# VHH binders against GDSL esterase/lipase 6 (GLIP6): the designs that were tried, part 26

Target 1, 339 residues: GDSL esterase/lipase 6 (GLIP6), of Arabidopsis thaliana (Mouse-ear cress) (q9c996)
Amino acid sequence: KSSSTVPAIFTFGDSIFDAGNNHYNKNCTAQADFPPYGSSFFHRPTGRFTNGRTVADFISEFVGLPLQKPFLELQIQILNGTSNFSNGINFASAGSGLLLDTNKFMGVTPIQTQLQQFQTLVEQNLIEKSIIQESLFLLETGSNDIFNYFLPFRAPTLSPDAYVNAMLDQVNKTIDQIYKLGARRIAFFSLGPVGCVPARAMLPNAPTNKCFGKMNVMAKMYNKRLEDIVNIIPTKYPGAIAVFGAVYGITHRFQTYPARYGFSDVSNACCGNGTLGGLMQCGREGYKICNNPNEFLFWDFYHPTEHTYRLMSKALWNGNKNHIRPFNLMALATNKITF
Below, E stands for the ipSAE of ESMFold2; O stands for the ipSAE of OpenDDE; V2 stands for 0.75 times the mean of E and O plus 0.25 times the DockQ between their complexes.

## First folded at step 14 (VHH; framework vhh_6qgx_2)

Design u03 (from s05 with D57E; at its last look DockQ between E and O 0.91; V2 from the best seeds 0.71)
Fold by OpenDDE, look of step 14:
Formats: structure tokens, C-alpha cells, sequence
Structure u03 (fold): chain B 339 residues (1-339), chain A 126 residues (1-126)
């Protein structure tokens, strides 16, 4: 564990960070609160969409903080006067996206609502301003937006470029909102190669012998423009510093050199069923599970394994400019920033 | 015993209309997503439409958008597919299917559905 000056971590986004918020939402159908989710570390399901810890969890450990609880759990505690979130809060919701319509019918908590939840706490003076200013803000979302663009039953929508623009508009709103609320240490993570998820087997036009190239092109388009937005944060928002986590490149290296990272399978889900293991959610009736999740890049039809998340987190924490830029999370968290 | 029984299929001329119905029994109908799939001659089964358990949301494959309407009746445990402006390419056996609520991308995946009807044939002549 590294010593850090960061008193807390506030996390927003989707399943890359979700600590189990959806579990506390009775109307949400995007759930991972059943076995064998969480089996490798927690030895019980927590609502995390992997076999163990997420990137948010590892970052907390690297910083030396307890894992953040999901906001919806804390909200219950707030009501009964027993809440403690001095180490930060996880607002992330698996299945959510930048766009409000993304998986809306599933009852996921979109980024707009996540931000409102945080804002409400700030306005109620439940979080000290000084803590907020010193805290780390982690954001990762957009993969569900991209994936859903290729669903056969998607509503008539924008061109890829216009669609990505709409996503980025929300990114800008998000940054503006958290800055106004006091955020000054911001990490925005890019999308991974969404076109490589096992769930692509559900898509009529997606190949199963290789990644869905069209989807990855769109992901890269988003990532490029996201990085541009992140790079101007210090100029646009005085006092704020920001880093861009290059998750796509990190993941791509895992796929390119699997043996270097202990992977034997970078295509199939460890837990699921059907083609690529991508036609059935892990833990549902009829699912199959691999013997060793650490050898798999993907845990279920959509999400990485704990091992993948561990490697990714390490790369983001103390990696070089190929992993994260202009500086790494360790620098961001410890005020040891060298440009 | 779970049963899904389709009805309403038949021969219709291009531009015509049909209403398919599926009667469900043997499971908690209100808790399941209902869907229609179809299989044309020489083709694979494909997703046509789905409706959430509550009936609050509907989903359609692109080729039927604006022409087909899926609906459900909780009182009667039925799901219906109103098909308007039918085309020869709509010719297929239409199947009713049921699945528990879940991820969005599972809606169009036949593999994800737990229960199936026997199908009803729809033939659209030119």
C-alpha cells in the first residue's frame, strides 16, 4: 500500500467501477449479486460484475484507503444515522452509460443521476468541501453506449460521429458539474476494446472469430476525443488536474501478448455459456465456469476478470505515458506531478 | 406445465395485416419479458420484437419498425404482435418466447429465452 494525500475516492461510471449499487435498486435488472460473482476475493457476491475486485477497488488499495461502499448502500445508512463514507463513495452502476437512454429500461443509474446523488450530498453539507478538493475522482463510462449502438433492436439513432458527439457532450457536462462541486483531481478512463467482448456473439453481424472491428473503431473515436477533453481540463478549469487512462491500449496489449500476462484465453468468457461464453450471463441456469479465472481476460459475457482488472489497475497506478497520461494515478494521488 | 400457444398466422397479401397472439400458461407471466421471433425458409431464427415484463418498453428489429407492434395483456396472459404493411420478406414461422428480465443485449438472443411456442406460419404473397 502506498501512502497518499488523497483522503477519499469518488467513483462514477459503469461496471468497471460498480461496487454493487445495482444490488440496492430493486427495479434494476442488471445484477451480479449471485454466485459465482465475487467468488475469488470476497467469496460471496457483492454486486460487482467480476469474480473479485474491480479497478476502483484496486486503486483504493493502492492509495491505502478502505474500499468505497456503493452510494445506495450508504444512502440507507444515512437515513438511519449510521453512515460512514470518509473514504469516499462509489456511485457507479453497471449497465449505465453517458446517454440517459442507455439501458434505461433495466433500471440502471445513469451518470446524470450519479452526479445528482453526489451533488445532493454536497448541498446537504454531508461532505466537507476541503475533502472533496483533495479527493480523487475516478470516471469510466461509455462502453454500454457504444455496444448498444450495434444492437439489432436499437431505436433509429444518430450517425456514429453524431452519437459519439452526444456522448462527449455528457462528458463535458460531467466534468463541469464535478468541478463546480469541488473536484480538482480527476481521472477519466477510456473505453477498452468493446468490440472484443464475448457478448458480441449476440450481434447478428459481429464476427465470433475476431473482434468486431466497427465497434472498436467507434470506441477509438470516442477515446481520442475524450483524451482531447481531458487534456484541456487544467486550462478550462483552474486548479483542476486530470489524467487520461488509456485502457484500450492496455487491454489490447493483453490480447496481443497474452502469455506475458498469464492469459491462456483472451476471447471467451470464463463464466457463461454459448458462443464465446457470451450468450448467457454468468450464474444463470445452465452457465459453465472455467477452472482458473486468472487465465481468462473476460469473466462473463461483458466484463473482465479480477486478474485483468489487477493488471489494468497497476498499469494505471504507476504506468508510463503509454498507459496513462500526462502522469499516472500515483502522481495524481500523491501530488508528485512531473510534467 | 409451461405453455406458449401462438395463433393468428395465415396467408395474406402484401400490404395486408395480421395479428398474432400468444397465450401463456404455467409460469408467472407478469415477471417475464415476452418476445416474438421468426424463422424464414432457409434462414436462421431471428429476433422480431420484445416487450418488458411491465409492458413499459418495447423493442423491434429494424426491418419491422413502424409496421409491427408488440403488446401484452396481463389479465389474459397474452402477448400480441400486430403486423401491418406486411411484405413478402416477412414470410416466416413466428414464435412466441419468454425470458426473465436481464441485460438489454439478451433480448435479441434466442439462447436467452426459457420458453417457446410451437410457432404460427405467416405467408405474405406478392
Amino acid sequence: as target 1 above (339 residues)
Amino acid sequence: QVQLVESGGGLVQAGGSLRLSCAASGFTFSSYVMAWFRRAPGKEREFVAAITSSGGETFYTDSVKGRFTISRDHAKNTVSLQMNSLRPEDTAVYYCAAKEPGWSFLLSTSYAYDYWGQGTRVTVSA
Scores: ipSAE 0.715, ipTM 0.865, lowest interface PAE 0.7, mean pLDDT 94
Fold by ESMFold2, look of step 14:
Structure u03 (fold): chain B 339 residues (1-339), chain A 126 residues (1-126)
Amino acid sequence: as target 1 above (339 residues)
Amino acid sequence: QVQLVESGGGLVQAGGSLRLSCAASGFTFSSYVMAWFRRAPGKEREFVAAITSSGGETFYTDSVKGRFTISRDHAKNTVSLQMNSLRPEDTAVYYCAAKEPGWSFLLSTSYAYDYWGQGTRVTVSA
């Protein structure tokens, strides 16, 4: 929290960040505001899609800022005259994606709406532009888009390559928009190996004795081109600096060397039921729960445990170039860097 | 006690039409996603169609899109499947199913459905 550390964090994307926005969205059918979500650390449901803290929570702690409140909670507090958001805002919505159609009928808050929410605050002078320019911007999205590509009832008309390109068009638009609104310190994280989530057991063409290779090929295709986009940010956007968080590789090491990271299970959901624990949402009638979530990579059918998020966040915060590049989040958040 | 009762099955010539109906009772019908699944002889149940609790969106497996229409009637607590341009490969026992709203990937997964009917037989002859 010194004058050399970013004053705020603005967070956009999906469930690795969502601090409870879906709970405050009455139109949303994707919820985690019931037990046993939040059973670790918080000891109550918070609307986070995990048993404890998300990546956004850990990064806030590492920076030395309070845990972020979801925008929809703050919006209520602003209307009641009771909020302070000078430390940053979390716009992320679990289930959201880059493409407008991704989980539209679930009532999630898509990235386009998250950007509009931020823009409205800036245009209303509710956030000082000088604060924005000094603040950290966190982005991660696209896993839901790629998972949805493989849904049988959503047979896509685009090839995998064209679909990924459509996703990247929105990435470019997102970066353009936040830059115009003052963003200068940008961290964009890659997708993890989406084809490994327990919920893949619901997909008719996905193997359950190994990760879904076709899905992970698409995720890696997206990640490669995302890195290219992130690498050119300092050149394309005067005064901006950016880092690419290599979440795919970070997560792959957990799967390859599970005991090293305290995992006894890197495939099954701790909380759920059916094949891989991936056929039932945690907390629904008849669910099962593991004895120790810290030994599991996955909390529920779609989301990592707090332990996994802590490991990811540490690697992003102070890791080497295999984890995050060209430098880590600690350097981005605590050093003044000009290109 | 929840009940889902299908009707309207039968024998039909290829190219013909058939309308299935499912009467629901014992739960708040308007709060549930409704779906049709089918089981061909010797096969597992497969997803055919679903309709959201609001009735605002419908979903179809590729092989039936453009030929089948799912609909719901809140006043009668029924869900229907209009099947046109029937093919021999549509031969199956058709099941009505219900689940609470949730994640999109749950729509086509039979494991995610809480309530099931006994099924109605549809036979499509060449």
Scores: ipSAE 0.570, ipTM 0.788, lowest interface PAE 1.8, mean pLDDT 91
ESMFold2 (binder alone), look of step 14: mean pLDDT 86; pTM 0.883

Design u04 (from s05 with T52N S54G; at its last look DockQ between E and O 0.31; V2 from the best seeds 0.00; counts 0 for: pae E 2.8 > 2)
Fold by OpenDDE, look of step 14:
Structure u04 (fold): chain B 339 residues (1-339), chain A 126 residues (1-126)
Amino acid sequence: as target 1 above (339 residues)
Amino acid sequence: QVQLVESGGGLVQAGGSLRLSCAASGFTFSSYVMAWFRRAPGKEREFVAAINSGGGDTFYTDSVKGRFTISRDHAKNTVSLQMNSLRPEDTAVYYCAAKEPGWSFLLSTSYAYDYWGQGTRVTVSA
């Protein structure tokens, strides 16, 4: 565990980071707060959409900080005067996206609301400015936006290009907002191969013997433009530094060379039912579970296993330019930036 | 005993209208998402429309958007499908289904639904 120069981590985005915010939202139907979620590490459900720790959790461990609590939990504590969030806050919400309409009916917390939650804390002087400026900001979202584009009942009528542009507009707004609030160490993570999730079995015309190529093309389109945005952050926002986590390439390597990473199944969900294990959510009545989650890339119909997240996190923490660029999270967190 | 009973099917000319109804009993109706599916001859069952538990959100397959309207009545424990501007390709057996609230992508997945009706036949002539 490297001595962290980062006093706190603030996390925004979706299920890759969600530490259980949705659990505290009674109106949210996107839940993972029942067994066997969290079984491998926490030995209880926490609302994390995996069998154990998320990427956000591992990064916290690498930095040497306690895991961040979900904001909605902290909000309750704030009200009763018992809150402690000196190590940062997790604002992420599973099911959320860059677009406001993404899974809106499920009661998820969109990124706009996540940002507002953070802004409110800042405005109330509950977080010191000096802490914010030195803290790590982790952002990962957009997969739900991409996936939802292919739903048979999707609302958007935009072309793929226009749709991605709308997503990126929100990315720009997000960066602008967190910068104004004092963010200076920013990590933005790309999408993985969304077209490879088991849930694609639910989609009309999606193949089950291979990844949904059209979806991955769209994900790559987003990722490319996202990287361009991230690369200009230091010039556009004085004093800010930023890295692009190449999650797609990392995940693709897992799929290409599964044995190297201990995987025996990179297609099916460990926990679920139906085709690819993708037709039923883990933990629901009738679900099946694999014997060893560590051998599976996917935990449930949509989300990776803890093992996958561990490998991904390590690659992002101390990986090379193929994993994360222009420098890695370790460098970002320790001010040892070498270009 | 859980029951979903469809009604309102029949023969109609292209451009005509039908209103399907599904009466639900044996479960907490207000807690469930209700949906309509259909199966055309020689085809697989497909998603048509869904309405969330509260009735505030509706979802439609693209081919029926603007023509079909799903609604629910909590007082009567019924879900309805108003079908306007019917086309020959709308010919199918229509099924009422119920599921617990959950992920959006599960709405169009027949596998995710807990309860099903027996279906009502809709035939649209050219």
Scores: ipSAE 0.621, ipTM 0.829, lowest interface PAE 0.8, mean pLDDT 94
Fold by ESMFold2, look of step 14:
Structure u04 (fold): chain B 339 residues (1-339), chain A 126 residues (1-126)
Amino acid sequence: as target 1 above (339 residues)
Amino acid sequence: QVQLVESGGGLVQAGGSLRLSCAASGFTFSSYVMAWFRRAPGKEREFVAAINSGGGDTFYTDSVKGRFTISRDHAKNTVSLQMNSLRPEDTAVYYCAAKEPGWSFLLSTSYAYDYWGQGTRVTVSA
């Protein structure tokens, strides 16, 4: 039995969380609001970049809260005088990153804007600060930044190390900003092996018979330094507690022991076309779809299946210290922390 | 039925200017990325410029930066290419292209675009 459970979840980041914000953003062309997205659970498109639920959805279910609505949907409801924020809000935008230029052309909502959206609600007294202090904050971002580093145009001039440091500067700013707005329970998830996504087939010199090692080295560099930042949170921010979700290692297990997790394919997109299914977005003219998404690690050319998100979320929720540390999300969300 | 119709091509002297226009119909214009490509005699089609759906960000091939400006007008469903300081190497058939909403990893590749106009000829004399 639990003694207390967080009253709300505030969610920031990208596609492992986005519940449909891009759909409501009139300036965004990064969309998944068409078939067959959402077909495995919702039986209709919801704007989620997968065939069913995201990590944010599963965590909401584990906590016992309703699935979160995207902030941009709620913002329309505010204009009509019908919105409620008591269970938390999902600000995540698929394609967004830590750096302002990441996918700017597609019109995604960068994390700086997501933070401003939250700050505005707090400053307008639409969310009580006492609720914020008891609530769970979920954060992950950076895969889009690293993938964009390897695009053949708009390539950055920074070294990989300097680029990762710029990303981590924004991580520090993000933590500082939410803490000042009342955040005390922080879960920050690492990147998965972004060099393994099927869309790497579009990149110059990226191998297709194995993951793109240069990209994954960069992701690991970010993940290591992110963990250092998360470990310092209780010391740097009085009253705050934090956990580091080791998503890279969790996904590595799926790739190493696919049959154990029900996977028959850990490399190809279930839905797409071309090499790895990675040359065409799911749902576009001429796309192909696999028979059973539950047997695939990847749904489309860039995003995991619902099944992968379920396994990942379970590992983060009640996993051991190899998966999430210093304790798991269940302990963080129910105030049952055992070191 | 999607249709893109280019206009405004013609013959100009080097150093001169032209404004190309592309009228779009049969889709929700404000949701699409719009681009210009060109095909010089004896060469393959190449990227010139793109503008995002909201009009707030643009991208140009290096050889036209500072000389060409892409713009869009959502009220008229048109995309335009203002071409200044024209050079003989700008001689080509210019094509308007549209990309449906979705992930856009590579915008400079012609295969990223779903719909194409018939082209308008630009000839720049020495």
Scores: ipSAE 0.317, ipTM 0.688, lowest interface PAE 2.8, mean pLDDT 90
ESMFold2 (binder alone), look of step 14: mean pLDDT 86; pTM 0.887

Design u05 (from s05 with L106F; at its last look DockQ between E and O 0.04; V2 from the best seeds 0.00; counts 0 for: pae E 2.3 > 2, placed apart)
Fold by OpenDDE, look of step 14:
Structure u05 (fold): chain B 339 residues (1-339), chain A 126 residues (1-126)
Amino acid sequence: as target 1 above (339 residues)
Amino acid sequence: QVQLVESGGGLVQAGGSLRLSCAASGFTFSSYVMAWFRRAPGKEREFVAAITSSGGDTFYTDSVKGRFTISRDHAKNTVSLQMNSLRPEDTAVYYCAAKEPGWSFFLSTSYAYDYWGQGTRVTVSA
């Protein structure tokens, strides 16, 4: 474990990072707060959409910080006068996206609201400015936006390019907002191959014997432009440094060389039911579960296993430019930047 | 106009069989997940069975597994529920429901279904 000077981690985004915010939202239908979620590490469900720790959790461990609590849990603590934000806050919400309308009907917390929650804390002087400036900001979102684009009967009125532009507009707004609030160490993670999620089995026109190529093309389009945005952050925002986590490439390598990473199944969900295990959520009545989650890339219909997250996190922490660029998370966290 | 019309309900003795049918119209039937729900007296509506748009996958609540079979006929725009070995606890109003393809979160959740039938009553006597 490398010693890091980062005092805290603030995390925004979707289920890849969600630490259980949705659990505290009773109006939210996107839940993972029941068994067997969290079974491998926490030994109880926490609202994380995996069998154990997420990428955000692993990064916390690598940095040497306690895991961040979900904001909605902390909010309750604030009201009770027992809140502690010393290690940062997780604002992520499973099911959320860059676009406000993404899974709105599920009661998820969109990134705009996540940012507002953070802003409110800052404005209320509940977080020290000096802490914010030295803290790591982790952002990962957009997969739900992409997936939703391909849902039937929700015919997007926008072209793929226009749709991606709308997503990226929010990315820019997000960066502006967190910078103004004091963010200086920023990590933005790309989308994985969204077209390969088991949940694609629910889509009428998606193949089940291979990844949905059209969806992956759109994901790549977003990722490319996201990287461009991230690359200009130091120029556009004085004092800020940023890295682009190339999650797509990392995941693709897992799929290409599964044995190298201990995978025996990179297509089916470990936990679920139906084709690819993608037609029923893990933990719901009638679900099936694999014997060894560590052999599976996907935990449930949409999300990676803890093992996958562990491998991803390691690659992002101390990986090379193929994994993360222009430098890795360790460099970002320790201010030891080598170009 | 979207319509789901259930039929086939009635009174049956325990151990008996019924076949429910739901006729769908007014929407692209082949694109929708079809399901059966039921509501017993004094109880909440509960999921019984679902079948994917293609008919390739079927799902059942645990209490009906091995006894009930859901099927669909694309040519006739119908979904059926064959109920065998009926029990008094199966007594309920059975509803046909339709859901657009999408998130798997909602396969067994009633609120995710877009269209509903009026229901057909099934009574199983001891």
Scores: ipSAE 0.146, ipTM 0.618, lowest interface PAE 2.0, mean pLDDT 92
Fold by ESMFold2, look of step 14:
Structure u05 (fold): chain B 339 residues (1-339), chain A 126 residues (1-126)
Amino acid sequence: as target 1 above (339 residues)
Amino acid sequence: QVQLVESGGGLVQAGGSLRLSCAASGFTFSSYVMAWFRRAPGKEREFVAAITSSGGDTFYTDSVKGRFTISRDHAKNTVSLQMNSLRPEDTAVYYCAAKEPGWSFFLSTSYAYDYWGQGTRVTVSA
């Protein structure tokens, strides 16, 4: 691409971004590398936790870059002498979080390890520093931390506020680390309304006829303080610019005005079984699948459909200040910033 | 033919101990997550404890933490629940269950378990 458009994208976080890292991790039990995952676009499982493309995929398309490869796939290519890092890397791992212990026993790749993977490539001169400084950094994480707070067998002793503060401590460390490694264009997306996912049906105190309000209060506390952190990046980190993607509000509009966005169902999983479709993972023995995933907000027990990801990505790419601020992702990626 | 057969239930005074055992056959035991659930009179089946296929991680509902210990023996294809400091509230039929590994969210969800035993009754008298 020209020098006025970012040359690469480096992506960190969880399932909104994961392009298949868990598949290449033999210790990971959080998998989507079996049918019918990927059926709506790739026509095969890719390890993406949805029926098609993720947000990371759509953003790559919007900037004009190839879809990102997961780091663990590229690591295999390095061993075979065929690796190419010129358009960026996806480090995201579905199920991971900000806190080291989040889903650790599932063998996910936590954000701390994702950062170490990137650091190793930079320190080994496998990515040019000048490319890094011109590239887009995408981050979204924290929904798994917050959902896990409410699991009966994993309930922490911290108050919700203290737990969110621990999450934000890692956000600050993450930004500091990528900045020191050369990051200058940073997009950090908020959490969606995690209390609305079909998997809430597994929680003993969660309502199934409405979203789980206590969980969404925690998500909003995190999102507000995340925005404060993102807003100070240009002051705290000379030369860096950053945007806050307001995914909570974007997703809430889909739920408030479903017909406007083509949804006939904003509560149930298209693919799964049991209450809300949230009691069985898509593709397991006995699963059920809806007729048209494009009419559903949720694909499986936890994850949006491709259609939802497309709508979310469009809003982040060229939306107004209600969607992403202080300017949108297109402005960040093309250096055409309007305040 | 898949079979999960529980044993070790009975009547015990509050403060006492019991050890439940579950013998598994008809599937690859070492590849499955094993769990104990219980059903008290008039209540839904509830999660008690789970152990990963490797045996490396264990999980407990809050009311039994520190009192119950789940373990597994790959050589004998058994999963056990050591129940100490028993309370009248622990009175229930206890069920052994098995499922394939996956997301941790499903560890406590009875709907996610493929194989079930017939249960063994535990009665804790005041």
Scores: ipSAE 0.493, ipTM 0.767, lowest interface PAE 2.3, mean pLDDT 91
ESMFold2 (binder alone), look of step 14: mean pLDDT 86; pTM 0.881

Design u06 (from s05 with T109L; at its last look DockQ between E and O 0.74; V2 from the best seeds 0.00; counts 0 for: pae E 4.0 > 2)
Fold by OpenDDE, look of step 14:
Structure u06 (fold): chain B 339 residues (1-339), chain A 126 residues (1-126)
Amino acid sequence: as target 1 above (339 residues)
Amino acid sequence: QVQLVESGGGLVQAGGSLRLSCAASGFTFSSYVMAWFRRAPGKEREFVAAITSSGGDTFYTDSVKGRFTISRDHAKNTVSLQMNSLRPEDTAVYYCAAKEPGWSFLLSLSYAYDYWGQGTRVTVSA
């Protein structure tokens, strides 16, 4: 555990960070609160869409903080007068995106609502301003937006450029909102190679012998522009510092050199069924599970394993400019920033 | 016993309209996503439209967007497909299907549906 000056971590986004918010939403159908999710670390399902810890969890450990609880759990505690979120809050919701319509019918909590939840706490003076200013803000979302763009029944279709623009508009709004609320240490993570998820097997036009190239092109388009936005944060928002986590490149290296990272399978889901293990969600009736999740890049039809998340988190924590830029999370968290 | 019974199929000229109906029984209708699929001669069954359990959201394959409208009536346990501006390529047997709510990925996947109707034939002449 590294010593850090960060008193808390506030996390927004999707399943990369989700600590189990969806579990507390009875109307949400995007769930991972059943076995064998969480089997490798928690030894029970927590609502995390992996076999163990997420990137958010590992970052908390690296910082030396307890894992953040999901907001919806804390909300119940707040009502009971027993809430403790001094170490931060996880607002992330699996299945959510930058766009409001992304998986809306599934009852996921979109980024707009996540931000509103945080804003409400701030306005109610439940979080000290000084804590907010010193805290780490982690954001990762957009993969579901990209994936859904390729669904055969998607809503009226914007061009890829227009669609990505809409996503980035929300990114800008998000940054603006958290800054106004006091955020000064911001980490925005890029998308991984979404076109490589096992769930692509459910798409009529997606190949199963290779990644869906069109989808990855769109992901890269988003990532490039996201990085541009992140790079101007210190100029646009006085006092704020920001880093861009290059998750795509990190993941791509896992796929390119699997043996270096202990992977034997970087294509199939460890847990699921059908083509690529991508036709059935893990834990559902008829699912199959691999013997060793640590050898797999993907846990289920869409999400990485704990091992993948561990490697990714380490790369983001103390990696070089190929992993995260202009400096790493450790520097961001400890005020040891060298340009 | 679960039953889905389609009706409303028939012969129609290009540019014409049909309204398909599916009557559901034997399960909790309000808890299920309802959908229409179709199978054209010599082709695989394909997704046409779906409506969420609450009726709050609808989904369509691209080829029918703007022409077809799916709706449901909870009081009558029915799902309907209004088909306007019909084309010869819309000729198919249309099937009503039901599935539990779940991931978006599954909406267009026939294997994800638990219950099926017998189908109703729609023929669109040129």
Scores: ipSAE 0.568, ipTM 0.813, lowest interface PAE 0.9, mean pLDDT 94
Fold by ESMFold2, look of step 14:
Structure u06 (fold): chain B 339 residues (1-339), chain A 126 residues (1-126)
Amino acid sequence: as target 1 above (339 residues)
Amino acid sequence: QVQLVESGGGLVQAGGSLRLSCAASGFTFSSYVMAWFRRAPGKEREFVAAITSSGGDTFYTDSVKGRFTISRDHAKNTVSLQMNSLRPEDTAVYYCAAKEPGWSFLLSLSYAYDYWGQGTRVTVSA
């Protein structure tokens, strides 16, 4: 039997995926639509929070589809009644999270609104329902929720456990919603070690000579429970198949064996300033930039380089059970599933 | 030339109130996040409060929540700090600061602020 690949990819979440939605949102203060963002591949700012392609871009390339357009770019085509969503849509918004309040005052598009955007297109018959059922759904979110738990002016009232459970309640709602709208091939990626981002240098009592352990404990708690949710999808949702991308473990190996993956620096931002390069956003007055982003795990104070995203994406695409399970994205996207 | 000029400091009895004001000039006031920081004797400068460029959101360090109120007046190019229920621990030099809008985690970080006033002294007596 010849390989069948998914006809489209629908992408939800945050900056690991955002292809430019924040740029088109005039009220959003979380922006990367200025130099030197986009310098390595696009050679211009695109609104991506990295120097080149994101994980969503690499997965589109592996599937054999064009790079996804952000929903807000396509919105004009909807108004003209001539839209064609044949290769999918990217709804992701950098800075967004699972909890509605996460970075709300920055004007990000929360996951709840991303889901409503998709729902509206489906209800208006702007996407063929048969296409949705055969398409790949990519989800990753929660890093911003967990990072913000530790902000000094945000003193949350919930315990870490209760906060993570509130995040997971939204994960469950998200899966319910996309399933009801036709989703059947679901990839949900875990968080990376968010306590290792250079911006942690801004947090009270966060160490700078090692990762912030309290934050990573919280990320691991979320990841474990997320995996439990993903594992039950085929049972709970008839006809659905799902994979859990173990991004935490993938990224941890980059940090543990940096030379193996071409990294000379896994702690500092290539682009930024101050301690770890984590005290200033890349491209702001006075920023510094490294000679070779491909040797750095982090591009800016919060986000991986294109090279890191390439390595993550390859591991998710054709990796083993340590990277992604119960099978990899290639199997999910091409119907070549081997357990 | 950018200037931030604080006023309204002074000596106040514990439990009393004081209103600080900061007059801004030399930049587009309505486009900037405004904040108050303070330095107590023998201590490092610490975040007190911030208000977004639109005035729609305010943020406070825990020790002042419910007692202090930050506000801004775009017509007068001023930011104010209403300080109620003052305690001896609030004794400090208070600084007005301004920064461009950006990521949320930059709001409480003194080194993220572009412009600073010279400060106004507040002394709260037991």
Scores: ipSAE 0.295, ipTM 0.670, lowest interface PAE 4.0, mean pLDDT 90
ESMFold2 (binder alone), look of step 14: mean pLDDT 89; pTM 0.907

